# VH-VL binders against Putative adenylate kinase, part 31

Target 1, 196 residues: Putative adenylate kinase, of Methanosarcina mazei (q8pz69)
Amino acid sequence: MLIGLTGTPGTGKTSVSKLLEKRRGWKVVYLNDLIKEEHLYSEVDEERDSVIADMELIRERLSGILEEEKGQHAEKAKVNGEEKENITIIESHLAHYITDIVIVLRAYPPELKKRLEKRGYSEEKINENAEAESIDLILAEAFEWCKKVFEVNTTGRTAEETLGDVEKIIDYILAGKENELQEYIPGSLDWIDSVP
Below, E stands for the ipSAE of ESMFold2; O stands for the ipSAE of OpenDDE; V2 stands for 0.75 times the mean of E and O plus 0.25 times the DockQ between their complexes.

## First folded at step 21 (VH-VL; framework fv_mosunetuzumab)

Design d112 (from d98 with heavy chain A53T; at its last look DockQ between E and O 0.79; V2 from the best seeds 0.78)
Fold by ESMFold2, look of step 21:
Structure d112 (fold): chain C 196 residues (1-196), chain A 118 residues (1-118), chain B 112 residues (1-112)
Amino acid sequence: as target 1 above (196 residues)
Amino acid sequence: EVQLVQSGAEVKKPGASVKVSCKASGYTFTDYSMHWVRQAPGQGLEWIGWINTGNDYTRYNEKFKGRATLTADTSTSTAYLELSSLRSEDTAVYYCARHGRYTPLDYWGQGTLVTVSS
Amino acid sequence: DIVMTQSPDSLAVSLGERATINCKSSQSVLYSSHNKNYLAWYQQKPGQPPKLLIYWASTRESGVPDRFSGSGSGTDFTLTISSLQAEDVAVYYCQQYYSLRTFGQGTKVEIK
């Protein structure tokens, strides 16, 4: 099962993903790292310390990775005598371009700006991401194309608290209990007045 | 070959409703959102809204909220626009157009003329 | 609302000459995390639906001739037809897809 963990830079995707690996042992693909390490891009943006991702190369590479994981998981399941669902998390602000099940992390734009300042982002990039968060850019993209979309507010919360929400969402999906996840249905957050 | 084929022209009276269909073929219907755009005679393009054909989520231009309803039928790969409480200024050609994750409105239907007259 | 304003409203260009159409958005449509401008250009010939020419401000859609090019970033964008052909007579629209969707008012290109 492939689940995207997406959100504007600074919403805590990486921290939560690392905690998921430690606590649940689920496979996490850190997509931005994969793109750079395996050169799945057409251009490098040195000013923003980023790359221009090639989505076709990314899809092809991920398909290969997931086939390998499926085979390894099936072999382990035979040895252990259980047929548990294989969970792979795609962590990236681009994850919703690839996955049909996504969890979108959100953060109040003034808090997001402060988080990005601490990470050393330029003023221009900080303002741009705060604006994107205030207009729901990533959420709206996920909402338009993904089959299952869940929203988690990280404002004023620790990575461990956010982890609890993410774990609940995934556990409920695995149990076929998505209809009980009403509090994570998109549309409850509106930051538009917080960014000029 | 990607094709979007729309239903035929319609003539309606003020206050009525119209439902325009858009049948898709040549691609996986649920991988693309379906957008609706209209164009009054001699005028520019006006975006109405989109539907996520895989889960029926919708988003509307505020101008049309409450009057426009977007639906999709995955079994027939057909999207629908229903516009209610028609007025003469709703006279326009109505287009469906698909929108991908990377490409905006890349394939358009042929358009459906809706004429609202007394 | 992001307002898209094109200029000029119409222009007449001699066959084989350059046509230049400008589009300005009321706010930036650049998102740095995707490193893309959410800006598209469409061509519409009389009696036909619009046809996608350019997306992400400068990427040509498949099958679009090299004489069409897009440039610009942030709030200011340009569509250039380097050598106007008879079949290029049309109305051209810019469109942002950063926040909802809005089109410019259109620019009619004619042969003079």
Scores: ipSAE 0.658, ipTM 0.837, lowest interface PAE 1.5, mean pLDDT 88
Fold by OpenDDE, look of step 21:
Structure d112 (fold): chain C 196 residues (1-196), chain A 118 residues (1-118), chain B 112 residues (1-112)
Amino acid sequence: as target 1 above (196 residues)
Amino acid sequence: EVQLVQSGAEVKKPGASVKVSCKASGYTFTDYSMHWVRQAPGQGLEWIGWINTGNDYTRYNEKFKGRATLTADTSTSTAYLELSSLRSEDTAVYYCARHGRYTPLDYWGQGTLVTVSS
Amino acid sequence: DIVMTQSPDSLAVSLGERATINCKSSQSVLYSSHNKNYLAWYQQKPGQPPKLLIYWASTRESGVPDRFSGSGSGTDFTLTISSLQAEDVAVYYCQQYYSLRTFGQGTKVEIK
């Protein structure tokens, strides 16, 4: 099963993903790193100090990764006698472009700004991301194209606390209990009045 | 070949409802959202809303909230726009258009003229 | 709501000459984290639905002639037809899809 962990930069995706990897042993693909490391881009945007991702290359590469993981998991399952479903997490603010199941991390825009300030982001980038968060850019995209969307509020919460929710969501998905995840239904958070 | 085929022209009275259909073919229906856009005679384009054809989640232009209802039938690969409480100002050509994850409205229906007259 | 404003409302250009249409958004439609401007251009001929020309501000849709190009970032965008052809007579619309969807009012391009 492929699950995307997405959200505006600063919402805590990486931190939560690292904890998931450590605690649950699930495969985590850090997509942004992968894109850069394996040159899965068509062009370098020097003006923005960014790369233009090649989605075809990314999809191809991810397909390969998923096949490898399936093979490894099958082998482990044979050895341990445990039939656990294989989970691969795609961590990226782009994950919702790839996966049909997504968990969107959210943060109150003013808090997001503080987080990004601590990270040393430029004022321009901070404001841009705060605005994107305020208008639910990523969440809206996820709702438009993804099959299953869950929303987790990270405001005022530690990575461990957020992790608890993410784990719950995934566990319930695996158990076929998605109907019990009402608290994570998108649209529960509204930042319209919280535009910095 | 990707095709969006819409239902025929409609003539309605004020206060009535209209339901326009958009049948999709040539691609996986649930891989794309379906948007609805209208154009009054001699006017520009106005966005109405979109539907996630995979789970029926919808988003509307605030102007149409409460009057417009988007639905989709995956079994027939058909999207629907229902507009209620019709007014003369609703006279327009209504278009369905698909939207992908990486491309905006790349394929359009031929349009459906809805005329609202007393 | 993001308001899109095109200029000019109408443009007459000689065959083979450059046509330039501008589009301004009331707010930035750039999201640098995605390295994308959420801006598209459409061509509409009489009696036809709109046709996608450019998306992400500068990416040309498949099948669109290379004489069409999009440029700009943030709030200011331009559609350029490098050499106007007779078949290019149409109304052109810009559209933002950063927050919901809104279109410019359109620019009518005619042959001078």
Scores: ipSAE 0.890, ipTM 0.948, lowest interface PAE 0.4, mean pLDDT 93
ESMFold2 (binder alone), look of step 21: mean pLDDT 93; pTM 0.950

Design d113 (from d101 with heavy chain T58E; at its last look DockQ between E and O 0.81; V2 from the best seeds 0.81)
Fold by ESMFold2, look of step 21:
Structure d113 (fold): chain C 196 residues (1-196), chain A 118 residues (1-118), chain B 112 residues (1-112)
Amino acid sequence: as target 1 above (196 residues)
Amino acid sequence: EVQLVQSGAEVKKPGASVKVSCKASGYTFTDYSMHWVRQAPGQGLEWIGWINAGNDYERYNEKFKGRATLTADTSTSTAYLELSSLRSEDTAVYYCARHGRYTPLDYWGQGTLVTVSS
Amino acid sequence: DIVMTQSPDSLAVSLGERATINCKSSQSVLYSSHNKNYLAWYQQKPGQPPKLLIYWASTLESGVPDRFSGSGSGTDFTLTISSLQAEDVAVYYCQQYYSLRTFGQGTKVEIK
């Protein structure tokens, strides 16, 4: 099962993903690293020190990773006799372009700005991401094409607290109880007034 | 082959409502959002809103909020635009158009002319 | 709403010559985390629905001839037809999809 963990840079995707690996042992693909390391892009933007991701290359590569993991998981499950489900998390602000099930991390734009300042982002990048968060850019994209969209507010919360929400969402999906996830239904957050 | 086939032309009186259909084929209907765009005679394009039948999310241009209602029927792969309280300036060709993950409006219906005449 | 302004409103170009259409947005439509400009170009021939030509400012849609190209970033964008053909007579629209959706007013391209 492929689950995307997406959100604006600074919403805590990486921190939560590392905690998921540690606590649950789920496979996490850090997509931004994969894109750069395996050259899954069509262009390089030297001005912004970034790349233009190629979604077709990414999908093809992930299909191979998923098949490889499926084979290894089936062999371990037969030996152990107890593992029920093979979970792979795609961590990226691009994950919703690829996965059909996505968890979108959200953060109050003033708090997001503070998080990005601590990470050493330029004023321009900080303002750009705060604007993107205030207009729901990533959330709206997820709704354009994702089958299941869940929203987690990370404002004023630690990565461990956010981990709890993400674990609950995934556990409920695995149990076929996603209809019980009312508090994660998107549309309750409105940040528009928090950006000048 | 992706196709969007819309219902036929409509003539309505001011104050009435109209419901335009858009039947999709050639792809998984619930995997993509459907947008609606109109074009008054001799004029440009105006975005109305979108709906994703797979996750039931709807978003509207503020100009049409309260008058436009977007719905979808997954059993027939058909999207609908209902526009109420029609005015003469609502006379236009109404298009449905599919939005992809990395392509915006990549497939368009043939358009439905709605004429509002007193 | 992000206002999209095209120039010129109408353009006459001789067959085989270059046509250039400009589009300016009232706000930047670049999101650097995706490294994408949320800008598309559509062609609408008489009596037909619009057809997607270019998305993310410079990416050609499948099946679009390579005489079409898009350039620009942030707020200023250009559609170029390097060698105008008879079948390119149409109205061309830019569209932003960064925040909701808005179209430019259109640019009518005719053969001179």
Scores: ipSAE 0.715, ipTM 0.859, lowest interface PAE 1.2, mean pLDDT 88
Fold by OpenDDE, look of step 21:
Structure d113 (fold): chain C 196 residues (1-196), chain A 118 residues (1-118), chain B 112 residues (1-112)
Amino acid sequence: as target 1 above (196 residues)
Amino acid sequence: EVQLVQSGAEVKKPGASVKVSCKASGYTFTDYSMHWVRQAPGQGLEWIGWINAGNDYERYNEKFKGRATLTADTSTSTAYLELSSLRSEDTAVYYCARHGRYTPLDYWGQGTLVTVSS
Amino acid sequence: DIVMTQSPDSLAVSLGERATINCKSSQSVLYSSHNKNYLAWYQQKPGQPPKLLIYWASTLESGVPDRFSGSGSGTDFTLTISSLQAEDVAVYYCQQYYSLRTFGQGTKVEIK
């Protein structure tokens, strides 16, 4: 099963993903790193110090990764007698472009700004991301194209606390208990009055 | 080939409701959102809303909230726009158009003329 | 709501000459984290639905002639027809899809 962990930069995706990898042993694909490392882009945008991702290349590469993981999981299951479903997490603010199941991390825009400031982001980038968060850009995209969307508020929370919710969501999905995840249904958070 | 085929022209009285259909073919219906756009005679384009047929989530232009209802039937690959409390100002050609993850409105229906007159 | 404003409202250009249409958004439609401007251009001929020309501000839709090009970033965008053809007579619309969806008022392109 492929699950996307997405959200505006600064919402804590990477931190949560690292913890998931350690605690649950799930495969985590850090998509942004993968794109850069394997040159899964069409060109470099020097003005923005970014790359233009090639989605076709990315999909192809991810397909390969998923097949490899499936094989490894099958072998492990034979050896250990484990019949757990294989989970692969795509970590990226782009994950919702790829996966049908997504968990969207959210953060109160003013707090997001503080987080990004600590990371050394430029003022322009900070403001841009705060605005994107305030208008629910990623969440809206996820809802428009993904089949299953969950929302987790990370405001004022540690990575471990957020991890708890993410794990719960995934566990319930695996158990077919998605209907019990009402607290994570998108639309529960509204930042309209929190626009910086 | 991707096709969006809409229902025929409608004539309605003020206060009535209209329901326009858009049948999709040639692609996976649930992989794209369906948008609705209208155009009054001689006027520009106005966005009404979108629906994700995969999860039935919809989003509306605030102007149409409460009057417009978007629905989708995955079994028939058909999207619907219902507009209630019709006014003369609602006279327009209504379009459905698909939106993908990577492309905006790349395929459009032929349009449905809705005329509201007393 | 993001307001889209096109200029000019109408444009008359000689055959084979360059046509330029501008579009301004009231707010930036750039999201650098995605490296994308959420801006599209459409062509509409009489009695027809709109046709997608450009998306992500500068990406040409498949099947669209290369005489069409889009440029710009943030709040200012331009559609260029390098050499106007007779079949290019139409109304052109810009659209942002950064926050909900809004269209420009349209620009009518005619042959001079």
Scores: ipSAE 0.895, ipTM 0.952, lowest interface PAE 0.5, mean pLDDT 93
ESMFold2 (binder alone), look of step 21: mean pLDDT 93; pTM 0.949

